# Ledger of designs, part 1: VH-VL binders against Large ribosomal subunit protein uL30 (rpl30)

No score or structure here was measured in a lab: all are predicted.

Target 1, 158 residues: Large ribosomal subunit protein uL30 (rpl30), of Saccharolobus islandicus (c3nh88)
Amino acid sequence: MVELLGIIRIRGWAKAPWYINETLEMLRLRYNFNTMMYPKTSQILGMLNKVSPYVTWGEIDPDTLKLLIIKRLETAKGDKVSDSYVKEVLKIENIDTMVKQLYEGKIYLHKLDQYFKLPIRLHPPKGGFKGSVKRPYKNKGEFGYRGDKINELMRRMM
Positions, changes and structure headers below are counted from each chain's first letter, unless a header gives other numbers; Kabat numbers aren't used for antibody chains.
ipSAE, averaged over its two directions, is called F for ESMFold2-Fast, E for ESMFold2 and O for OpenDDE. V2 adds 0.75 times the mean of E and O to 0.25 times the DockQ between the complexes of E and O.
[cut] marks letters that were taken out.
The coordinates of atoms that the task and the answers printed are left out; those that the model quotes come from them. Centres of patches stay.

## First folded at step 1 (VH-VL)

Design b01 (framework fv_bermekimab)
Fold by ESMFold2-Fast, scan of step 1:
Structure b01 (fold): chain C 158 residues (1-158), chain A 121 residues (1-121), chain B 107 residues (1-107)
Amino acid sequence: as target 1 above (158 residues)
Amino acid sequence: QVQLVESGGGVVQPGRSLRLSCTASGFTFSSYGVHWVRQAPGKGLEWVAAISYDGSNKYYAESVKGRFTISRDNSKNILFLQMDSLRLEDTAVYYCAREGDYWSGEYFDYWGQGTLVTFSS
Amino acid sequence: DIQMTQSPSSVSASVGDRVTITCRASQGISSWLAWYQQKPGKAPKLLIYAASSLQSGVPSRFSGSGSGSDFTLTISSLQPEDFATYYCQQANSFPLTFGGGTKVEHK
């Protein structure tokens, strides 16, 4: 079982070096507060470590994943995701089944851009960031790996 | 259907101010970055300003920085350009444009019809 | 700022001709370039994005190529509705910049 990472870009439209922008584009994180999910592989971790001053990430849980889908994910036409839409385009019963399959690695959101608008766009966090976005999370900042605390941040940005 | 409609253009005198508006319909306005692009009579396109989907990030061309202010009202689906200290060089048709859903970023898939800003003769 | 240079500034052509327009960036922009068509009195229309991807609804006679700093828009067989001005635009970094335009006019 490979864990699922939630990733949020937390530094906006500042000019980043081209090699950072290249990696951020590969991750579909070109704009501030864009969020994506990827399996926790060595390749993804290598990319995230390269761009760590611009992003924060950690292991997403199923409850947060469900909230992200119902509150922020949009269909290709810009509508909110419904059980009927999921059944129509993915041929699975409902959003709960979609959450389970995403979490278990049976389907990957980053391969479903035919049906959904990606990346997902979040709001600035309610109450603002608690630390500096220019410092690592481990040193009382906001960027880089934050473990399961990614779930709390995502909920504040929905 | 996606539609962008500009308004607020007109005849001004140098040094005065003007506010342009762009009303969006047919899509989730709050999910898209939107831009202003201008074109002087008989000249080419010049990018002017951009605002992110939530209004938190803004960019300006050097020629307008400090004089123009881009803003948006997501509750009303309206984009604004506040133009202060206007110069003859600002004479142009001003277009609003939507940044499309491309993984590579800023390409304009829909444009308004433009609103003309000129100076009194 | 990234400067975009288009050549030629104008080209005289006849229906059925192959038309080639070039665009050069002052620095590398990967494939982050779009092409637009503009007819007199009208807003621009997106033809090609990411250097070579054809926008939905655009005729297949339009194609784009290139990467890095040199880019080309080709119209394989010019039609009467293709007489227009064409612009390239880089999307690599802010500020966004357009080329000076190429007017495709009747011979």
Scores: ipSAE 0.005, ipTM 0.509, lowest interface PAE 13.4, mean pLDDT 87

Design b03 (framework fv_bermekimab)
Fold by ESMFold2-Fast, scan of step 1:
Structure b03 (fold): chain C 158 residues (1-158), chain A 121 residues (1-121), chain B 107 residues (1-107)
Amino acid sequence: as target 1 above (158 residues)
Amino acid sequence: QVQLVESGGGVVQPGRSLRLSCTASGFTFSDYGVHWVRQAPGKGLEWVAAIWYDGSNKYYAESVKGRFTISRDNSKNILFLQMDSLRLEDTAVYYCARGPYDFEEGYMDVWGQGTLVTFSS
Amino acid sequence: DIQMTQSPSSVSASVGDRVTITCRASQDISSWLAWYQQKPGKAPKLLIYAASSLQSGVPSRFSGSGSGSDFTLTISSLQPEDFATYYCQQYDSFPYTFGGGTKVEHK
């Protein structure tokens, strides 16, 4: 099984150095609340640590991923994703099978931009952020690694 | 020219409601978070409320939470502050102010001229 | 809420003087602090953001320093147009809060 990282950009425009902006663009997190999912690899972790003041990330669980697909992911045409659509374009049974295959490493969301609009755009969190987006999560802020608490935040932003 | 112009201030009785407006011009209003800041006569600045660029997230000072509602109409470039259950301590000049390109930076680079809210005596 | 304590509340100064205003946050706000100038009857004007970044069009005699919880605004050589009230503002977390202000008055 592949560990999947959910990543949300939580700070928008800043006088960030060009190389930070380049890395955010490479992660497809150009605008605030852009959300992407990647396999947990040393390369991805290296990129995230480089841009940590602008993003938060953690291990996404299957239930949260399924909700993200149903509520926020859009087809290339801008429609909501349905079981019939995933069967048509991915040739798999339904959204539950899609989630399973993402965790099995059989498909990767970041390689499916022919079929889906990427990056996913989330809403600001319901009730607002609990801490400052300008402080690390580990020090009562919001940015950086937050482990499984990424799932709670993602659900508040759907 | 980048401008913010407040309107809707006036004389009101305690317990009544009032709606303030702030009209933006000279920039893409929908790209910016915007704030309401007030100043009681002879006193300092007090941050009141803020709204995200797309209207989806709102923040309030504790003193106004539950009584004031911030909203915006991006198609008309207007920011609103609906003030319900007004109290004497709400007497102030109300300024609207723009955050930078995105809301999260939080400093306010453009301010309106202010509109006075006061109470009949 | 983060409380911003500004000192002094007023200072009497002459043209050419070096004026220093301090601002203390009740908790660590990193560098997320702005300074504003306000003249009587006018809206505030942004001078400095991110604790030390000078806003475009603001004279170089204004400078900001500090990080964490202690911050300073310095006017290196006071000019006639600088007699005004100055406010600090934290934007680390909501609700945003202002200092009580420092009035720079003629001696």
Scores: ipSAE 0.006, ipTM 0.522, lowest interface PAE 11.2, mean pLDDT 87

Design b05 (framework fv_bermekimab)
Fold by ESMFold2-Fast, scan of step 1:
Structure b05 (fold): chain C 158 residues (1-158), chain A 121 residues (1-121), chain B 107 residues (1-107)
Amino acid sequence: as target 1 above (158 residues)
Amino acid sequence: QVQLVESGGGVVQPGRSLRLSCTASGFTFSSYAVHWVRQAPGKGLEWVAAISYDESNKYYAESVKGRFTISRDNSKNILFLQMDSLRLEDTAVYYCARDEYYGSEWYFDLWGQGTLVTFSS
Amino acid sequence: DIQMTQSPSSVSASVGDRVTITCRASQGISNYLAWYQQKPGKAPKLLIYDASSLESGVPSRFSGSGSGSDFTLTISSLQPEDFATYYCQQYNSFPWTFGGGTKVEHK
């Protein structure tokens, strides 16, 4: 099973160098607090390491994924995602089944842009960032890999 | 509806100070970076200053650096430009303009109607 | 600073004409270019961003193209409400700079 990464752009104010902007755009992280999910592959990890000063990422859990879909994900027309919408467009029973299939890598959010508005937009974290967005997470900052602590941050941004 | 309205322009003497205001309505002001852009009579557009949504970052054009100060009050939905040591070259219509939601793309999807700053001898 | 050169400075046109305005950057700016329309006595209005993306509510007769250093704004069939001054703006690198403007006026 390939793990699912949650990725949030956390630096949008300063213009990124052109060679980094192309990678951020490929990841659909053009604006601050844009959020996407991708399978944890060597290709995705390589891209994230290249743009690490602008993003934070880690392994998303099913509970956080469900909250993200319910609270922040929008249909292509801008409405909240409902069980009936998921059944109609994806032919899947409900949101819980969608969460399970996304988590297991049976469907990928980044391939469903016909049905959902992507990237997902989050709010600034409640209480603000605990460290500097200009420093790596491992050195008392916020950017880069943060493991399962991505779930805590995402919940503060919903 | 979604709107930006500038005020505080007027006739000033060289060397004096003036404070411009821009009041936002119809959107969540605290989620947007906002800018001041000016236009001298009969001339083109010139970017002047910017402030991030959370006030942590401020940028200034070299022509105004050290003389102008940008600030905002997110509780009142107001953007300010404090203009000190005014020069004849500062004569312009001053527009406030909105950047992107929670980020900065540095292009402007919403503009106010402008406020004129001009000089008397 | 990145210099933005717009040409022509003015163009006389009639309703129904195809109008093309060019904008040249002094260095590569990828696709980080916006186009604005300004009518006399009014604020500028965003038409196009990212060189070719049409802003919501802008008529399809407006289109943008180009990348790197050379960009064009095209109005395929000029309408009476299109007589205005048009500005390009680069947002690739600080400081953000505008072109000198192109005035589209009646013949």
Scores: ipSAE 0.006, ipTM 0.502, lowest interface PAE 12.3, mean pLDDT 87

Design b15 (framework fv_bermekimab)
Fold by ESMFold2-Fast, scan of step 1:
Structure b15 (fold): chain C 158 residues (1-158), chain A 123 residues (1-123), chain B 107 residues (1-107)
Amino acid sequence: as target 1 above (158 residues)
Amino acid sequence: QVQLVESGGGVVQPGRSLRLSCTASGFTFSSYGVHWVRQAPGKGLEWVAAISYDGSNKYYAESVKGRFTISRDNSKNILFLQMDSLRLEDTAVYYCAREFDWLEDYYYGMDVWGQGTLVTFSS
Amino acid sequence: DIQMTQSPSSVSASVGDRVTITCRASQGISSWLAWYQQKPGKAPKLLIYAASSLQSGVPSRFSGSGSGSDFTLTISSLQPEDFATYYCQQANSFPLTFGGGTKVEHK
């Protein structure tokens, strides 16, 4: 199975240096609350480290990914993603099969922009952020690596 | 044009330290992750370590973790491998290699390799 | 760690032969697999990335296929310059791992 990283941009108000904006654009995280998923690779981790003050990330689980697809992901036309749409464009049975194949590395969400609107845009978290978005997660803030706690945050933003 | 050149290999004694260097030219070194890969005489390739384009992320093979340290100097276009507590099992040709990268296509394959530098041990 | 198993360890072939080399990952690695060619005394050369994408400058007789955990490198018509050792490498996660290699030897 492939490890997938869920990444959320959590800071959009502050002026970012050009090299940070360049990397955020390459990750498709141009606007606050933009969310993408990528296989956990050295290259992605390198990019995330460079932009860590603006993003939070961790390993997304299959249940959270399924909810993200159902509640927030849109088709290229702007509609909700349904089992019938997935069957039509990806030629697979349903959303559950799509999630399974994403974890099997048979398909990559970041390469399916022909069929889906990417990046996904989340809502601000229910109850607000617990800490400062200007402080790292490891120091009672919100930005940077947060491991499996990314799933909890994503669910509050759907 | 695009080139990586290793140096610093030689004959060492077990338990000693050695630092390998890899000088990059002909491309924007600071934009690429780079790797160390070794090959023992007559054996296959073994990945050793990698460092992200900005030096903030470092990865190591279990066999060298705690003994080897990867680093880079982007202002001088140089990659380093500091090898401490060397063992006979570390005998190999050490290659540095540039990570193949595409703008929106993430990949850890290696498209540009140096000629290699031999690390071996006195009897 | 992801273990990469290559087969065969060696194959004897003649110019013009079709050569097939297989690589199996101990867990799913998607299409994040590279193939390399190495000649004696030289550094490896990237042939194929992302399981099936031919690197620029590599002859079209080389092709890669597979996804998930089973992968194949094919040389459709072996040329004299193709006698070499071939390695697969998973590019999915750290630590990176190589297959044990397949030596393509002259009959």
Scores: ipSAE 0.000, ipTM 0.483, lowest interface PAE 17.2, mean pLDDT 86

Design b21 (framework fv_bermekimab)
Fold by ESMFold2-Fast, scan of step 1:
Structure b21 (fold): chain C 158 residues (1-158), chain A 120 residues (1-120), chain B 107 residues (1-107)
Amino acid sequence: as target 1 above (158 residues)
Amino acid sequence: QVQLVESGGGVVQPGRSLRLSCTASGFTFSDYGVHWVRQAPGKGLEWVAAIWYDGSNKYYAESVKGRFTISRDNSKNILFLQMDSLRLEDTAVYYCARSLDYYEGSFDYWGQGTLVTFSS
Amino acid sequence: DIQMTQSPSSVSASVGDRVTITCRASQDISSWLAWYQQKPGKAPKLLIYAASSLQSGVPSRFSGSGSGSDFTLTISSLQPEDFATYYCQQYDSFPYTFGGGTKVEHK
């Protein structure tokens, strides 16, 4: 089973260079704090490596994904996502089933823009960033791959 | 070719408001983050505020937070700084500066500056 | 906030001298440091960005070095037009902060 990546744009107070901006737009990460989910494939990893100075990513867990859906994801009309809405538009039982199917790769968030406002918009992290957004996570910064620590960051931005 | 021209400075009384403008030309204004940097007479440089290329994110120095508001109009290529509750310590030449595209924090072009000073 | 300590505050020099200006950050800023030159009555001019990258149009006698928290601007052979005030600036994190400046004066 392919792992699910949570990706957040964390920098770009100037417009990214054209070759980077094209990839950021393909990932639906046009503005700061935009977040999207994608399966961890070689294609997605290649795109992320190209734009790594502007984003941070890691493996999202089901609890964080559920909180993201409940607290930040909006319906196409701008309402909060409810069990009844998920049943109406996706024809599945509830939010818990949606989380399970997203996590297992049975449905993809980036294919559901008819029903939800995408990308998801987050708040700046509570307490601020721990390090510089202009440095890689591996070198006391914030950008690039951060593994399961993406879950901690996402929760501070909800 | 690239130009940034500040205007709106002048003599003001403490507690009043003033709005500075910076008109950009010679480049695609909407592609760049822009900043306000000030310099008190005979003193060093102090960063004041920044605004993202699309206006979505804004940053302020603690000394001006809650009193100054940065904004931009990309259709007219103008950057603004609305200065409220002005204090004598705000006396300075205010520069508009463009961030260098590669590194988003060094300023490759600056305006000529506009002086803000106080009567009493 | 990141404090930038610049030294010396002033230096007296003659044409042809090697001039060295130092900048210290209160925390690690990697390479996110710029150097500016400012002449009386004029706006600052970017000399160096990313600690060591020379801005286009800036003479090769200017060079920057350092990483982490200690940085240096060097003018290898001072020219008449180089008498000015020099500032370092960190852009690792907001708020951006400048050093106090170094005035390069005629001997």
Scores: ipSAE 0.006, ipTM 0.560, lowest interface PAE 9.6, mean pLDDT 88

Design b25 (framework fv_bermekimab)
Fold by ESMFold2-Fast, scan of step 1:
Structure b25 (fold): chain C 158 residues (1-158), chain A 124 residues (1-124), chain B 107 residues (1-107)
Amino acid sequence: as target 1 above (158 residues)
Amino acid sequence: QVQLVESGGGVVQPGRSLRLSCTASGFTFSSYGVHWVRQAPGKGLEWVAAISYDGSNKYYAESVKGRFTISRDNSKNILFLQMDSLRLEDTAVYYCARGGDYDYWEEGDYFDYWGQGTLVTFSS
Amino acid sequence: DIQMTQSPSSVSASVGDRVTITCRASQGISSWLAWYQQKPGKAPKLLIYAASSLQSGVPSRFSGSGSGSDFTLTISSLQPEDFATYYCQQANSFPLTFGGGTKVEHK
């Protein structure tokens, strides 16, 4: 089983250095509250650490991923994702099977842009951010690695 | 000039309590996270605890969790470490150290200023 | 926890030598690494922060390099006042962790 990282852009300040903007583009996090999911690899972690002042990430759990697919992920046409749509385009039974296959490394969300609108766009968190988006999560801020607390934040942004 | 001055160290018996203090001067204390770092005789550095600039977030090393409590008084520029249930393994020089300025998002917890240290040791 | 491994544990050197100390993190820490110098009976002194930034007042013979998991501290021409123990420290995540130290001692 593959560990999956949920990543949210949380700082949209306009004047990021060019190398940060290039890395954010590669991660498909061009705009504030863009969110993506990637397998946890040394390459992805290296990219995230390079852009850490602009993003927050952690290990997404299957329940949160299922909610993200149901509530926020859109088909290429902009419709809600349904079990019937997943069966039609991915040839698999339903959304639960899609989640399972993502954790098994049989499919990768970032390779499915022909079927889904990526990146996923989240709403600002209900109740606002608890700390400053200009400070690291470890120091009363919001940016950088936050472990399993990414799941709580994602749910507040759906 | 930035200064951090520790006090409260001494000789203690196992199972007892001790409170360390660190008085800060020469900078806006309320803008900085501050840390306790210890060093056992002849050994390396070990991070112990941290407190955010406003006291709302506290972090501890696993070895001291549940026994030590970090706190601060921003009106008096003082950092505290309350040490309960002391063990022989807690023998060390305890340093107070200044961490990150939370106005800078690129700045990590690097310790640019340290106190002189205060020794905590045991008698039997 | 992120483990920091320093090598060597000690090095014997003479004034004028180039000294290189290495530090390896058990996971990626980007550039969130500092280097400290400690002399006997004294508190540590910050030399390098953010992997490669020289702290104000530190001589230019000290330099840091690396990113991700592998880092080095270099002293280009060792001076008598540089015989000390050096420590790396990751600032990526809590708990903060230090390397085991490298003692630079006289031949």
Scores: ipSAE 0.000, ipTM 0.480, lowest interface PAE 14.5, mean pLDDT 86

Design b28 (from b05 with heavy chain D99E E100T Y102D G103F S104G W106Y Y107P L110Y; framework fv_bermekimab)
Fold by ESMFold2-Fast, scan of step 1:
Structure b28 (fold): chain C 158 residues (1-158), chain A 121 residues (1-121), chain B 107 residues (1-107)
Amino acid sequence: as target 1 above (158 residues)
Amino acid sequence: QVQLVESGGGVVQPGRSLRLSCTASGFTFSSYAVHWVRQAPGKGLEWVAAISYDESNKYYAESVKGRFTISRDNSKNILFLQMDSLRLEDTAVYYCARETYDFGEYPFDYWGQGTLVTFSS
Amino acid sequence: DIQMTQSPSSVSASVGDRVTITCRASQGISNYLAWYQQKPGKAPKLLIYDASSLESGVPSRFSGSGSGSDFTLTISSLQPEDFATYYCQQYNSFPWTFGGGTKVEHK
């Protein structure tokens, strides 16, 4: 079982050091509400800490990941992802199996760009953000690590 | 078809107020950040003000800060610019323009036709 | 603020000519740079976004290049409808800023 981090860019516009944009591009989070998923590693955490004022992240759960795939992920051609498409391009049974294999570390979303349109783009959150996107989650804001509360936010942005 | 239509421009006296409107159609207005950009006669483009999709963030150019107020009505698909304490240097065609969900993500892909604000003295 | 310096201020050209316009940012802006075309009495029209991506419906004779602080708009074979003023704009950092414009005029 691999810990998977769901990461959402929540601040697009800011006067910021040039290198921040390079790190965000490496994470495939160039535009606001761009969303990516990566295995939780020290390398990814190091990158996230460098760009923390622009992103929020936490551990995504399987139910939220399945909803993300069904509602927001697109095929390379821009169509909705179906069980048939997953079977055709990944040679696995269905979306449920895809989710299982992502958590088992048998496939990685960020390496499937030939089959899916990445990064995933979310809608603004329903009801808006609860705090300022310019403040850390720990201090009545929205950016940075938020643990399992990433799932609640992602669902509001689908 | 995406459309933005400005109204409310006219001839005003210095020190007076004027309110501009921009009516949007053909897209989900409430999902886009929108801007006011002006152009003085024979001059270049100057960004004036911006408002986020949910009204939580508003930005102003230093030249208008404290005098202009940007607002929107998402239920009616209308963007407003309330212009107080007008000065001769505010003479310009005022355009509304849309961006995207948030600031700095995309350039201004659609613009209105513009509305002229000018002064009689 | 990020200052956008556009050159030349005007260029005289004939139909069929290659026209090159440059734009320089006072700070690095990655590729968050757009080019607009404006005809007299009309609103600006987006031509290029992300420095080099052609907006839908824009003729392929228009192209953009550059990254960081130096950018170029090229019209490979000028057509009668291309006589207009062109503006660059950065959307990397607040506030949004535009170049001074380049007027493409008849020789």
Scores: ipSAE 0.000, ipTM 0.520, lowest interface PAE 13.5, mean pLDDT 88

Design b31 (framework fv_bermekimab)
Fold by ESMFold2-Fast, scan of step 1:
Structure b31 (fold): chain C 158 residues (1-158), chain A 122 residues (1-122), chain B 107 residues (1-107)
Amino acid sequence: as target 1 above (158 residues)
Amino acid sequence: QVQLVESGGGVVQPGRSLRLSCTASGFTFSSYGVHWVRQAPGKGLEWVAAISYDGSNKYYAESVKGRFTISRDNSKNILFLQMDSLRLEDTAVYYCAREPYWFGELDYFDYWGQGTLVTFSS
Amino acid sequence: DIQMTQSPSSVSASVGDRVTITCRASQGISSWLAWYQQKPGKAPKLLIYAASSLQSGVPSRFSGSGSGSDFTLTISSLQPEDFATYYCQQANSFPLTFGGGTKVEHK
């Protein structure tokens, strides 16, 4: 089982130094509310710490990942993802099998540009952000590492 | 220790009004969408109404639209259903139920109250 | 409105049996379907959400499958506490609608 990080960009209007912008683009988080998933590696964690004032992240759970695929992920043509589409392009049975294989490290979402529109685009959170996006999550804000609470935020943004 | 407790049901005459309440405890009530679902004796479940966590959005089943009003008091952790122009076909046990996720928009019900019966006299 | 047709309306079963309940939506609802268990005199209990996700605390003998318009709830090995009425519910659009229920009763 691979740990997967869900990452959401939460500051789109802030002017960032060039090296921060380069890192955000490497993570495919160019616009506000862009969302990506990556395996939890030291390289990804290093990049996230560098851009932490602009993003929030945590460990995504399988239920939230399934909802994200069903509600927000789009096929390359802009259609919603279905079991039949997953079977056609990934040659696996259904969305549940896709989720399982993502956690097993057999497929990586960030490598599937041919089949899906990436990055995933989320809506602003239902009811708005509860803290300031200019403050760290640990200090009554929204940015940075938030552990399993990333799942609650993602569900509010679907 | 999530709990939802309904009250206010009883015997009523057709055409009258009744106000149901649902008191929530064990969670941050102001962060969850909540619904009313009813069940006529010996029959299945029927969704009645929904209210968003902040009270800004309200939804109703067509059969009750214009007669029922859903509201909430987040300072007291209470959900209400004001039922006007009651009809015999409104006879049911009324349940309050919450959505499963904090500020979520998933319309499933992970916790339900025990229900309160609304019935009619001759 | 989306109509949910549930079958069978009742099934007679013994402990250890495999029980299958089917739910069909009148139009596509993706995976936005939940299954509930209701025992006499009690409120419903959530078993499955998003068609196939098992609710925390629910035994693994319960499983859900399906997508689009056809869905199935399976109880792999019926236990004494599983005799109850089961309902499906679509969460795709308002108004929310439930299936008519399936009563699982003793032979």
Scores: ipSAE 0.000, ipTM 0.488, lowest interface PAE 16.5, mean pLDDT 87

Design b43 (framework fv_bermekimab)
Fold by ESMFold2-Fast, scan of step 1:
Structure b43 (fold): chain C 158 residues (1-158), chain A 122 residues (1-122), chain B 107 residues (1-107)
Amino acid sequence: as target 1 above (158 residues)
Amino acid sequence: QVQLVESGGGVVQPGRSLRLSCTASGFTFSSYGVHWVRQAPGKGLEWVAAISYDGSNKYYAESVKGRFTISRDNSKNILFLQMDSLRLEDTAVYYCARGLYYGSGTYPFDYWGQGTLVTFSS
Amino acid sequence: DIQMTQSPSSVSASVGDRVTITCRASQGISSWLAWYQQKPGKAPKLLIYAASSLQSGVPSRFSGSGSGSDFTLTISSLQPEDFATYYCQQANSFPLTFGGGTKVEHK
């Protein structure tokens, strides 16, 4: 089983250094609340540490991933993702099978932009952020690594 | 760090009811599906029931369907198993176990409680 | 329901032996198979998940292989602490099912 990182951009573009903007572009996190998912690799972790003041990330669980697919992921045409669509374009049984294959490393969401609109766009969190987006999560803020607490935040933004 | 502690087992009479509890600590309980797995004395493991992270989906083994009810309280980090119409064949150590729910399956059970024994008086 | 057939039911072995345990699913389960170790009076411990992935903290002498319907757990060089009962479990679909167990005991 592959460990998957859910990543949310939580701070806007204004006055970000060019090298931060280039890295965010490579991660497909160009605008605030853009969300992407990647396998947990040293390369991805290195990129995230470089842009940590602009993003928050952690290990996404399968239940949160399924909700993200159902509620926020859009087909290439802008429709909601359904079991029938997944069967048609990915040639797999349903959304549950899609989630399983993402964790098996048989498919990668970031390589499926011909079938889905990426990046995923989340709403601002219900009730707002608990801390400052300009401070690290570990110091009563919101940016950077937050472990499994990424799942709680994502659900508040769906 | 991660800990699951079962309670509520004991000696019962056939046809009676018993409620088991499992208290979780050291992780975000509301993010995980959780399960009950039992083991009769000297026998193998048998999966009993599962509940999704938010309590919206529940699954049962055919042998307990209609008699057992799984539930959870995410505010208190507690998993429950309400066992009605108990039979001698329900004699077992009952374990609670953590397993991420993703629809038709789960992540394997990476943490287990120590178990609570349910048995019957003569 | 997916039936899991585990063999052998018991095996007598000595420290240093290579031990293999097999598990067969009645239908395809892809790689959704886990292996557990259980010692008397203790809860099971996860050894292998996704058929071949070693759980953190588990010694490298344990390995899993297989996909689809046929799976194998191998202990390359049995240690004194490895005398226990081993179970396979399919995680593909509900109801979840376990194999009957394999007891690894002293010769």
Scores: ipSAE 0.006, ipTM 0.509, lowest interface PAE 12.4, mean pLDDT 86

